# Designs tried in a protein design chat: VHH binders against Protein DOG1-like 4 (DOGL4). Part 147

Target 1, 232 residues: Protein DOG1-like 4 (DOGL4), of Arabidopsis thaliana (Mouse-ear cress) (q84jc2)
Amino acid sequence: MSKMRNLVEEKFLEFYESWVIQLELYLHQLLIAHNNNTMSETELRHLISKLTTHHKAYYTAKWAAIREDVLAFFGSVWLNPLENACSWLTGWKPSMVFRMVDRLRKSRVVLVEAQVKKLEELRVKTKFDEQKIEREMERYQVAMADRKMVELARLGCHVGGESVMVVEAAVRGLSMGLEKMVKAADCVRLKTLKGILDILTPPQCVEFLAAAATFQVQLRRWGNRRHYVTHS
Short names: E, the ipSAE of ESMFold2; O, the ipSAE of OpenDDE; V2, 0.75 times the mean of E and O plus 0.25 times the DockQ between their complexes.

## First folded at step 16 (VHH)

Design ge26 (from gc1 with G56S; framework vhh_6qgx_2)
Fold by ESMFold2-Fast, scan of step 16:
Structure ge26 (fold): chain B 232 residues (1-232), chain A 124 residues (1-124)
Amino acid sequence: as target 1 above (232 residues)
Amino acid sequence: QVQLVESGGGLVQAGGSLRLSCAASGFTFSDYHMAWFRRAPGKEREFVAAISWSGSSTFYTDSVKGRFTISRDHAKNTVSLQMNSLRPEDTAVYYCAASSELYLPISADEYDYWGQGTRVTVSA
């Protein structure tokens, strides 16, 4: 008695499984580059570009999918329960990545004062944008309890042309509102990532991306281990 | 419409200097990385220099490090390349390019928009 999956969920599940496998391969390359410290700046820049292109591919696929079914991204079937529990508006919380940046302060590659200042400015801006979206989410959720929505839900118990059309229009409005909020959150994520990478040197970018990918992969493994029973 | 228009090319003798400029229009300049590429006679396009969307990061190909300086002016929507100690090997058509990528790219295939090119000839 498993939940029946729609086409969007089926297709994105296949995409996401492949995307995560490729992320693990890139993580392996990042860890080799970080630990051996023998790569040229040009080689490091190419590796960083592979990772950022991979992240862009995720958002390209996600935005195409949410146009068809944004609700598939709330409680996603391609994520385990731990990954879903740690989700903020269908993805990672933007301010969380500054915890990964904090690790660089203890690394062999030291941040200079100018970088620390720029990172703090970016952190404050990211937190502000994040809180603005949280306020929009709160307003959206409160609006669901509005008397007009309750009255519309009651109207939906009636069958017939005009009643059906009014209910369909309201449901489309709700979905479009969620799609806009998800895209706004994703734009904050991408702007935050773009900003961090602009401030860091190539070796620091490799260390940062390795830390972020390690966290993402380990979170998935921890959730899968607790959710899925071991073999035999 | 997106436009990148280069200027400042010309003929110069070895050891001389030239300043190339690129005027950008039709997009949000401050969101885009900017770069200079060149194509020598009978060769493919090669990377020369790049500057990030914020102006905070720059990268140069080894053969021009210490001789060329890339800069940008957000108020004028321009990117410039100051070329000093020019060599005959610097002879090429120089192209301005713009990219919306997350990380400052150094590969031509990562650039979205390209200028018309400006010719630089360095005599022996």
Scores: ipSAE 0.755, ipTM 0.886, lowest interface PAE 0.8, mean pLDDT 87

Design ge27 (from gc1 with G56E; framework vhh_6qgx_2)
Fold by ESMFold2-Fast, scan of step 16:
Structure ge27 (fold): chain B 232 residues (1-232), chain A 124 residues (1-124)
Amino acid sequence: as target 1 above (232 residues)
Amino acid sequence: QVQLVESGGGLVQAGGSLRLSCAASGFTFSDYHMAWFRRAPGKEREFVAAISWSGESTFYTDSVKGRFTISRDHAKNTVSLQMNSLRPEDTAVYYCAASSELYLPISADEYDYWGQGTRVTVSA
């Protein structure tokens, strides 16, 4: 049985498709810069800023959309099944970006000991913030079975108009709780990204961002190809 | 209300030193990158120096590298620019700026908040 997309889903799908196309264009520029050893630090900083501004634009659009319908981001229609399967609270899992950072240790752009130490400190903090959000999600799920919520569900089975209003208020509260949790997860993502970029040199930032964008683009392509083959 | 207030400008002889300070209020200072820009008479606004939100990363324009030092104090919500070995070419109005961007920006268009400026005059 097919589900019709709502207006929030339609608008964000259109936004996301355009956003991914621009991400691929920036990735192309990052790969050229990575292979070009003559680019100045000023030029590299401008390129890094283009990509980070692009990521910030994603979160600006996302937070506007989740204000209207946070549930659109759980099992998103603009993502293929593989992308959805790899999501943690509507996006990438913050600690997983350190896998891409670890690649820099074995690349042409060498990390110095001081950077390795700072990245490890950031990794530990990121995992702590991540676990805090996971505990909040657990509390949210437990709240669904709390005495107050059970009483509201019982009232929802009654056909009276007053019980309808009380249930609607409770559902609104649950949606606000999910929105707060998604924004908290996104704040951890942005703080983790901001922290990594603060530790890395401009050439290392270019390599890191290229690795992250390559993974995102390839995951989308792998998922789209798998879907086509499965349904053919 | 967001406010950036510069101080420390003045007249100095070539080879001298000045320390500019910028007091920030009305926003969460530790979340923002801070920078100094300048505009010389008859010229466009140009980037001078920037310091990241953490204070760990700095970047300087080539003409001031080795002569100027940018620093920040999170306890006092201040950013400072220590200017040594001043040259007549450093004569300008100096502006403090703040940015919430993810990466330390060096373009004026990436800065959200600006001070009104403090004048530095270096005589020959």
Scores: ipSAE 0.739, ipTM 0.876, lowest interface PAE 0.8, mean pLDDT 87

Design ge28 (from gc1 with T58I; framework vhh_6qgx_2)
Fold by ESMFold2-Fast, scan of step 16:
Structure ge28 (fold): chain B 232 residues (1-232), chain A 124 residues (1-124)
Amino acid sequence: as target 1 above (232 residues)
Amino acid sequence: QVQLVESGGGLVQAGGSLRLSCAASGFTFSDYHMAWFRRAPGKEREFVAAISWSGGSIFYTDSVKGRFTISRDHAKNTVSLQMNSLRPEDTAVYYCAASSELYLPISADEYDYWGQGTRVTVSA
């Protein structure tokens, strides 16, 4: 059964490497669209849809994988140490994207007052949803230190019989709790992304998605360089 | 069960107006983008107009821009299409559609739920 966990990690590593390659190809298309400014609104909408479908595909694959082994997503083998260090509950922190949107204001993309108001309303809601998940994380950590969990750990010292089954059931219950929290965090990520794209115009969406993809790709490259640095 | 029910179709003379309505049930209406598509006899489905889950983003195909207005009512779980200055080429069966996609889609294959359609005939 432990071999099954390794297979989940290997399968998702293969998926993630292919997913990142495709992300870089979409980033190239976003940068061309942003720099040329020659695409129709219909063409921009199709391009944005390709990116959002690609992100949704990531979460579909992730949720299938965490159903089998959620712990694979805590200290993931397909992420370098820098990417893992920057993770908030197995992914990006939802409120971080509002800082990215604020930086876009200083570019050639100008947000109108109505958009600024809607983005602030979304930011407040996103922070509320984040705090709710952080409270669930705290409750989970307290439950780990609970007297019952300590007793189950003691039972694990006795192999065989009913005690082994009880310990296995408890460990599965803990994994299900982590799965729920990770999925809840991912739902906040998707709702935040959906909300931002709804507020922005198609050219602004292209610039936002290009900035987000650039950051993700660069973070991966910076972390990967650390593995190969033998000389200054 | 998810259900979309269109109404308001009929026969109208060129230059006239019609208002189509779509009643949605069986899902959280406020989470879904809503759109109108049409299909003329012997042709494939064509995008007409879409409104995002919040109502904040709206998009029209060029041929109806300035003549049609899409709107939604969260209290009634309805989406409407006000059609003005109708032309014979607007003759089609009009379909209401719903999508849970992250970005407001304009392609039929990105819509999860569909109504049965309401017929609009514009005479010359």
Scores: ipSAE 0.771, ipTM 0.897, lowest interface PAE 0.7, mean pLDDT 87

Design ge29 (from gc1 with T58D; framework vhh_6qgx_2)
Fold by ESMFold2-Fast, scan of step 16:
Structure ge29 (fold): chain B 232 residues (1-232), chain A 124 residues (1-124)
Amino acid sequence: as target 1 above (232 residues)
Amino acid sequence: QVQLVESGGGLVQAGGSLRLSCAASGFTFSDYHMAWFRRAPGKEREFVAAISWSGGSDFYTDSVKGRFTISRDHAKNTVSLQMNSLRPEDTAVYYCAASSELYLPISADEYDYWGQGTRVTVSA
């Protein structure tokens, strides 16, 4: 099992490094499209689909990995400390993407009133779903300090087959709880992204995705620049 | 079990109208984008029209824009294609397709589920 857990981290690290390289390539295409107003709607839609398929591939790989070891996603080895510090339940905080949307209000490609209304409705729904997940996380953290968990921790200090089995069962239960919460958070992320893209026009989608990818790439670069190889 | 069942195909004269319908079952319809593709004899599948999961966004291939209208009914789990001002070159087997992608796809390879098709013949 320990061997399988190590393999999950290794496999996802390899996947994530490749995934980020491809994200940067797609970002370059998005920036070219955004600066070049000659692309047809069909061409823009194909480019947007490449990005969204890429994001969906991330969640497909992530959900396969968390089925094997969800704890690998808390303090992820494939993320630098800055990326980990900015994480909310193993990923981006859903409501934060509306900050990328807000820049479209100041863009050359302006939002019409109907879009503004739909985006505000989506923001409210996203915030509600996000707060629901936050309450579940709080309950999970409180449960960790519950008298039952304190007693299990006490039992774990004694060497014995019965104590070991009880502790292992409790740890398994905790991991299952985390997996459920991570998947719930990821579902809010995907629903939020899907909703925003549904409301925006293709040029606005390109601008939004470019802004989001730029932030993700820059956050990684900022965190990596802080890394002091000579101290390791 | 996922099923997409097309209906409404038939023979019509040029300038006429047909309404195609696609009944969806076995999945959460409101989470899926829906599209119509067509295939003329000896040709590849061609995109016709698509409507997003919410019904708030749609897209048409240039040759049918202004003549065809795609719509969906979430209560009935149905997607429809209203085909007006039909031309002989619209003759094809029309396929209903469903996609779970994040963005409304226009490529056949981005669609998860397909119906068996319904034949539309437009006579001169």
Scores: ipSAE 0.753, ipTM 0.887, lowest interface PAE 0.8, mean pLDDT 87

Design ge3 (from gc1 with L104M; framework vhh_6qgx_2; at its last look DockQ between E and O 0.89; V2 from the best seeds 0.79)
Fold by ESMFold2, look of step 17:
Structure ge3 (fold): chain B 232 residues (1-232), chain A 124 residues (1-124)
Amino acid sequence: as target 1 above (232 residues)
Amino acid sequence: QVQLVESGGGLVQAGGSLRLSCAASGFTFSDYHMAWFRRAPGKEREFVAAISWSGGSTFYTDSVKGRFTISRDHAKNTVSLQMNSLRPEDTAVYYCAASSELYMPISADEYDYWGQGTRVTVSA
């Protein structure tokens, strides 16, 4: 089990480093497209699809890995401490992406009233889904604690293998519950992104994806710089 | 079992109109982007039109812009293609397709489900 968790961490570290490098390459293409007044809608759509395929690949790899070891994704070895501090259930809190949408509204990008209305409706839906996940996590943690208390109370008259088995079963139950919660959070992230990309025009989608990729790359670079200073 | 069933194909004179319909079943229709592709004799499939999962976004290949209109009906789980001002070069087998991708695709390889096609012939 211990060996399996180490293998999962090593495999995903290698995947994630490669994935971020490719994201940086796509960011370069997004920045060119952002500055280019002559790209066709077809060309913009192909570029946006490259980014969404790249994100799909991340979640495909993540969901395979969490099936093997979900706990590796809480305090991940492939993230620096700044990145880990920004995590909500192993990723960005879904509603926080609307700060990038707000930047679009305050920049040279023109959002019409119909888009603004749809984006606000999506923001409300996303926050509702977040709150539902938070309440479900609270109920899950209480339910697991109640089960542990009842099981430990029953075994309080015994010392031995039964206590170990109760603890092991509780840990497995916690891991399965966390996997469910992580997947639920990821589904909210994906549905929110899917909604944003549907509301925005292709040039606006390029600007949004560029902003998101820039922030993710900068967060990694700033966190790594702090790490190197600490180790100097 | 996923099914996409096209209807409405046939023979029509140039300048005429035709409405294709595609009935979808076996998946959550409102989660899927829908598209029409076509294959003319001796050619590869080409993109014609797509409509996003919400119905809020559409995209058309240049040769059909202004003449074709894609729409979807979430109550009936159907997608339609209204084809006006038809030309002989619109002659093809038209395929309905569905995709659950994050962003509405325009490439055939990003579509998960396909109908068997309906033939449209436009005569001079």
Scores: ipSAE 0.756, ipTM 0.895, lowest interface PAE 0.8, mean pLDDT 84
Fold by ESMFold2-Fast, scan of step 16:
Structure ge3 (fold): chain B 232 residues (1-232), chain A 124 residues (1-124)
Amino acid sequence: as target 1 above (232 residues)
Amino acid sequence: QVQLVESGGGLVQAGGSLRLSCAASGFTFSDYHMAWFRRAPGKEREFVAAISWSGGSTFYTDSVKGRFTISRDHAKNTVSLQMNSLRPEDTAVYYCAASSELYMPISADEYDYWGQGTRVTVSA
């Protein structure tokens, strides 16, 4: 069954499809760079910058969209059910990227002890920031069941200016709370990415970004295949 | 309100040394990558050296590797460029720049804030 899409959902769906196509093109370049050790450090740095600029463009578009309708990002129509099931506050869970970093320990370009120490410090900080947001999410969910929400549910049964204004104010408050949490989560994602890239050498950055992009592309492919198989 | 103020430029003979400093204000210094660019007469701005927001990563253009050292002091909100074994071709106006990008840039177009520059002249 088709669902009516609002303008924010339609606009972001169009953006996201194009963004993923470009990600796959960059992934191809990363894999060539990773497999062929012929690129200079300057060339590798330019390639890494292309990828990080591409990720920054995603968050720029996302934050513009959530300002208009944050709820569009909970159960996103541009993501398949598997992608949505793997989401933590509308995106990847920051601490999960360290599993991809762990693969670099067994890589052709081995991490030195100073890098291992810095990555562990970053992992601990990321986990702490993540847990802080999770506690805020729990408080938000509990607040939905408190006396104020029960009172608003009663008022929602009435038609009239006073009850309509009170309900609208409550809905705005809920949306603002979610927007704050989503932006906080995205800030943790960006800080984590910025931190990892700072610690890694350019060849290690290429390997890390290639692993992350490969996982994102494959997760989308697996979820789309699941959807297709259901229709068969 | 955002300011980058360079100092330490001057006239020096070939083989000499200079230390350039850049004082930053009006932004959260520890969140920004810092770089030095230079412009010789009649040329475009050229990348010289960069240091990441944490100070943990540095990068130098090939012509200055081993001669120049970039450093930063988060307590003083300063970035410095120690220039040793100076050559006449190092003669240029040197610019301090700051970037909030995710990955430390080496292209001028990826830097958000710029100082007014300090002149370095190296005699033959």
Scores: ipSAE 0.783, ipTM 0.900, lowest interface PAE 0.6, mean pLDDT 87
Fold by OpenDDE, look of step 17:
Structure ge3 (fold): chain B 232 residues (1-232), chain A 124 residues (1-124)
Amino acid sequence: as target 1 above (232 residues)
Amino acid sequence: QVQLVESGGGLVQAGGSLRLSCAASGFTFSDYHMAWFRRAPGKEREFVAAISWSGGSTFYTDSVKGRFTISRDHAKNTVSLQMNSLRPEDTAVYYCAASSELYMPISADEYDYWGQGTRVTVSA
C-alpha cells in the first residue's frame, strides 16, 4: 500500500533509487573483477574506493535528511517491508557483515591466521558497540514512555497556539534523540566496514563487497516481489 | 584547525637516504589514512605511499617499492617516509595527506587534508 510521503521522504526516495542503480553497476564491476583475476592491485584499489565512496555518499545524504526528519527513516517508504524488517536502527546491523565474511571463508577465500584474529577482535568490538547503542535506545524508549509521551498526551488535550508550540518542541526533542542514535549506529556501520576492508586483501575486499552488494540487491528484489513498493 | 606539517626534506646524493616526517593536528589522526604524494618539476602530483588508519596496511607506487617505507605513530600523530636508495627521479616536493575514506585511497582527490610540502632534491 502506498503511504503518504512528506518532502523529506520524497527527496530521499529519489536519491535512494538512483543510489541503488549505481550500486548495481558497481556490483557488476566487482563481479567482473572477481571472476577475471586479471586486475592489478592498483586497479582493484580504485574499484574498491569507488564503491566505498558510493557508500559514504549514502550516509552523507542520509544524515542530511535525518536532520530534517529522522522519523522518515523509521519505516522508510523507499524500502519494502522485507528490507524494513531486516533493518536495525534504520540500516543494516553491523554485526551481520561478519556472517558474510564467514561465508567467504567457507568458500574459496583463504584468510591467514592474523586476519582471522583481527576479524574476531573487530567482531567483538562491533557487538559491544551495538549493545551499547541498544541500551541507549532502551533508555530512550523508557524516557519517552515515562515523560515525553505523557507530556505530549497532556498537551494534546489542550487547544491553542501555545500548546501546539510546546508539543512541537517536545517532538523536536524526541527527534533529536533519535537522530543521535541513528548517527551512532551509522558510525558503527562505517567503522565496521572500514575495519573489515583494512583487514582483507584487495581481492578479498572485492569479493566481500560483491557479496554484500549482492545481498542488498537481492533482498530488495525479493521484497519487491512479495510487496510492491511505490517509488514515485 | 587542521594542519599537516612536513619536514625532513633536503639535498642528497643518489643512493642516499632521507626520512620525511609529517606532524598532524586538528583532527582525529587515528581515523584517517595517511599518505605521501610527490610532485616533480614539470610533472603532476603522484601517489607515493599510503598507510591505513590502523597502520595495518600499506601501499606503494611501483617505482618506490623496496626503497621507501611509510609508517605512522599514533601517539605522536605523525607519519613518516623512510626513503632509501634515492634516485634523481625521486626529486620532488613531497606532500603529506590525510583521508577519511572507508578504504585507503591512492587517488589524490580522495584525500581531505594536505600539507604544504617538503622539497627533496637528489643529485646525480
Scores: ipSAE 0.772, ipTM 0.886, lowest interface PAE 0.6, mean pLDDT 90
ESMFold2 (binder alone), look of step 17: mean pLDDT 90; pTM 0.914

Design ge30 (from gc1 with T58E; framework vhh_6qgx_2)
Fold by ESMFold2-Fast, scan of step 16:
Structure ge30 (fold): chain B 232 residues (1-232), chain A 124 residues (1-124)
Amino acid sequence: as target 1 above (232 residues)
Amino acid sequence: QVQLVESGGGLVQAGGSLRLSCAASGFTFSDYHMAWFRRAPGKEREFVAAISWSGGSEFYTDSVKGRFTISRDHAKNTVSLQMNSLRPEDTAVYYCAASSELYLPISADEYDYWGQGTRVTVSA
C-alpha cells in the first residue's frame, strides 16, 4: 500500500505548493490593505473572504487526502522539518492563534471591552476542545500498546491466510481512528478561526490574517533556508 | 432536502414598511450565515444585508443602511429583514440565501443555498 501512500503524497504536494503561492499573493494584498486606510468596508470584506475561502479549500483537499492516507499528514513531505516540528495533530494548535490576537491590543485599532470578553470566552472554549482531543490521542496511544495489539503484531509474523486479513483489518481500524481525530482537530481550528473573525472588525480581521499568514510564510522560509549552528 | 422559503413581500407606498421572513430547513441553521439579496427588473442580483452564523455581526449595503434591519431567530430557524422608509428604488424580488463560509460573505457566488424570492413593490 506504499504506492497508494506515495500517490496521495504526490497529489497533495502539488496542491499544497500551489496553495502556498496563492497564500503569498493574498498576504501581499492584506499588507497593502493594512497600510492603506482608504479601502471601503466592502473592499476589506471581499479581501477577507478571499483568504477564508482559500483556507477552507485547504481543509476540503486535506480531508479528501486523509480519507485515502491519514499517515501522509504525520511527517508530511510537502512541509519542511521545521514546519513539521511545529505541528499539533497535523496542523496549528488552535489555542496558539490567540497569541496573534493579543498583538492587536498593541495596534492602532484597539479591541473594545465587548470584543475582549468574547475572545476570552472563545479562548476558554477552544482550550477545552483541544484538551478533549489530546485525551483521545492519549487513549489511542495507550490502545496501541495493549495486549490485543501486541497479539495482533505477533500474528503478523505468520505468512498468508487468516492472520494477514486480521492484521490488515486492525491497521485499517487504527487509520480510521487517526482520521477521526485529525478531522476533530481541524473542526476545532475552523470553529476557532470562524469565531475570531466574527468578533473582530474588518480592519482587525485584515491585521489578524496578515499576521497569521506572515508567520506561516516566514516559518516555511526559515525551514527551507536551514543553517546548522553547533553549540558547544 | 435544503429549503429556504421567503414570505412577507407585497405592495406598499413610499415611506411605508415591510417585514420579510425566511424559514430555513434541512441544514444546521446555527452554522450558516444568512443574507438577503435583491434583483430589480433588468438588473443583476444585488447584495442587501447579511447576518453572521452567531448573530454577532451584520453588514448592510450603503443604500439601505439605517433603514433596513436584519435579524435571526435560532429557535425558529428564521432570518428576517425589517424594511423601513421604503423607496421606489427598493422595488425588487428579494432572495434569502445561506452560506457555510468562514467569514460573513457579501458576494452571491459565496452562498450555497437560495430561496425562490418574494416580490416587493414600492409605489411612488
Scores: ipSAE 0.728, ipTM 0.870, lowest interface PAE 0.8, mean pLDDT 87

Design ge31 (from gc1 with T58K; framework vhh_6qgx_2)
Fold by ESMFold2-Fast, scan of step 16:
Structure ge31 (fold): chain B 232 residues (1-232), chain A 124 residues (1-124)
Amino acid sequence: as target 1 above (232 residues)
Amino acid sequence: QVQLVESGGGLVQAGGSLRLSCAASGFTFSDYHMAWFRRAPGKEREFVAAISWSGGSKFYTDSVKGRFTISRDHAKNTVSLQMNSLRPEDTAVYYCAASSELYLPISADEYDYWGQGTRVTVSA
């Protein structure tokens, strides 16, 4: 990394490192719970709530940061290149989690017919919501190529006063559009997660969350092995 | 403004029944988990029963399981608690609560909005 970090990037990097450490601690607890069939339903529900509160805290921090600088989340400095390559609109692609759910069909804690039906309905809705966001991104990208943006790019070649203000206003408008789309994508992520957890039993929720956290942690470790930490 | 208004509390003899209702307004009811908590004098809020945002998941504390039934009506923005086979130990102020959490919470600290409470007294 050769890029100078701005204040938003530095603050979120510090937050994210701590957040990942806590995620690994929760993953350890989930794996213990998954291997131990003596935990009460109340105990399992408390553990699931700790994990989901932790994920919600991530989105609270993310939305505060993107309000200040949404571009920090495109090619994020706190993520390695592999993590960035696997991102869809600054995070995980909502429909990918159903691949993790599909593994539950072959586990000790099997899905019943009613759950399979509800999960399929949720998968269809999630795909529809993804396509809606992708259409918005397409419209956004087309707007970048309109005549007004071409004129602003030309004006940006001139230093001083009025031209600088016009360019700054345009960049602010572009950032606001990206912020709206990132929040929309995050809302689909949270709705998808909320829906899956509502359909699954507590033991199935533990297994699902353990699988998701394991993948996230391992993806980071695989990428860090290839991308040695080189302070920019 | 967000409001939760409880009704249906009262005095009943042991073995009797009561139906509590909670009318919700000022938020998108179908996005929120709903729960009933109770507080006896000198005690912290105790979890009683919860129902998920969709109505698909329910959870009860062991002492009321099989006796109490929680339900919700999305058309009326109402959550209800049917209490059967009441015991003197069920005497408390009952509170309706709403949560936007991702997973159906059973801890009071995970609930965002609370009603004023309705008093239930069960005589021996």
Scores: ipSAE 0.764, ipTM 0.891, lowest interface PAE 0.7, mean pLDDT 87

Design ge32 (from gc1 with W53Y; framework vhh_6qgx_2)
Fold by ESMFold2-Fast, scan of step 16:
Structure ge32 (fold): chain B 232 residues (1-232), chain A 124 residues (1-124)
Amino acid sequence: as target 1 above (232 residues)
Amino acid sequence: QVQLVESGGGLVQAGGSLRLSCAASGFTFSDYHMAWFRRAPGKEREFVAAISYSGGSTFYTDSVKGRFTISRDHAKNTVSLQMNSLRPEDTAVYYCAASSELYLPISADEYDYWGQGTRVTVSA
């Protein structure tokens, strides 16, 4: 099982490193588009689609990996300690994305009143969906103290084939519960991203996606530098 | 079984109007972007119009902008294309398509499901 876990982690590490390199290339294109008034709406829509397809590819790969080893995503080896510290249920916190939208509307983006209203409605719904998942995670944590978990802990103190099989079955059940919650959180993330992009104009989408990608790339660079300083 | 069924095609004179409809079944319609594409005799399939999953965003190719209107009805699971001021160059087979993508796509390769098409002929 531990050998299988190491393989899942290694494969996703290779995937993630390539995925981040491509994200940086797309960020470069987004920044050029943001500063260039000659791009047609058709060209902007193609660029936005490239980046959203890239994000969707991440979740496709992630869901395949968590089916094999969901625990690899809690304290991920492909993320530095700062990136891991900023995670909410193995990824970005959905409601936090509206902070980036708020920065854009005050500093660079002129949003019409209809857009502001729709974004506020989406923010409220996103926060509601987020809190629903947080309540389910809290119930999961409480369930860890239930009779079944106490029995599992007791069995873990004894060496025997039958006891080992019972423990393995219970651990599989726990992993399935975590997988369900992680997928639910990812669905809220994708729904929130889809909703924001639906409300924004193509130039506003480019600016929003550029801000999000810049933050993600910079967070990784800050964490990598801090890690080297700490390790030294 | 996923199905997209187009209707409303036919013969019209230049300057006339037609309303195309597409009935969707076998998937969660409200989660999908919808679009119309067309293929003229001897030409490749081209984008015509698209409407986002919410109905809040639309996009049209330049040649139909101001003449065509795309709309959707979530209660009926239908998408419609109102075509006004029709021209001979609008003659084509019109296809309904559905996409699960995060952003409203305008490229045929980003659409998951396709109808069989409905023929529109505009006489001079």
Scores: ipSAE 0.762, ipTM 0.897, lowest interface PAE 0.8, mean pLDDT 87

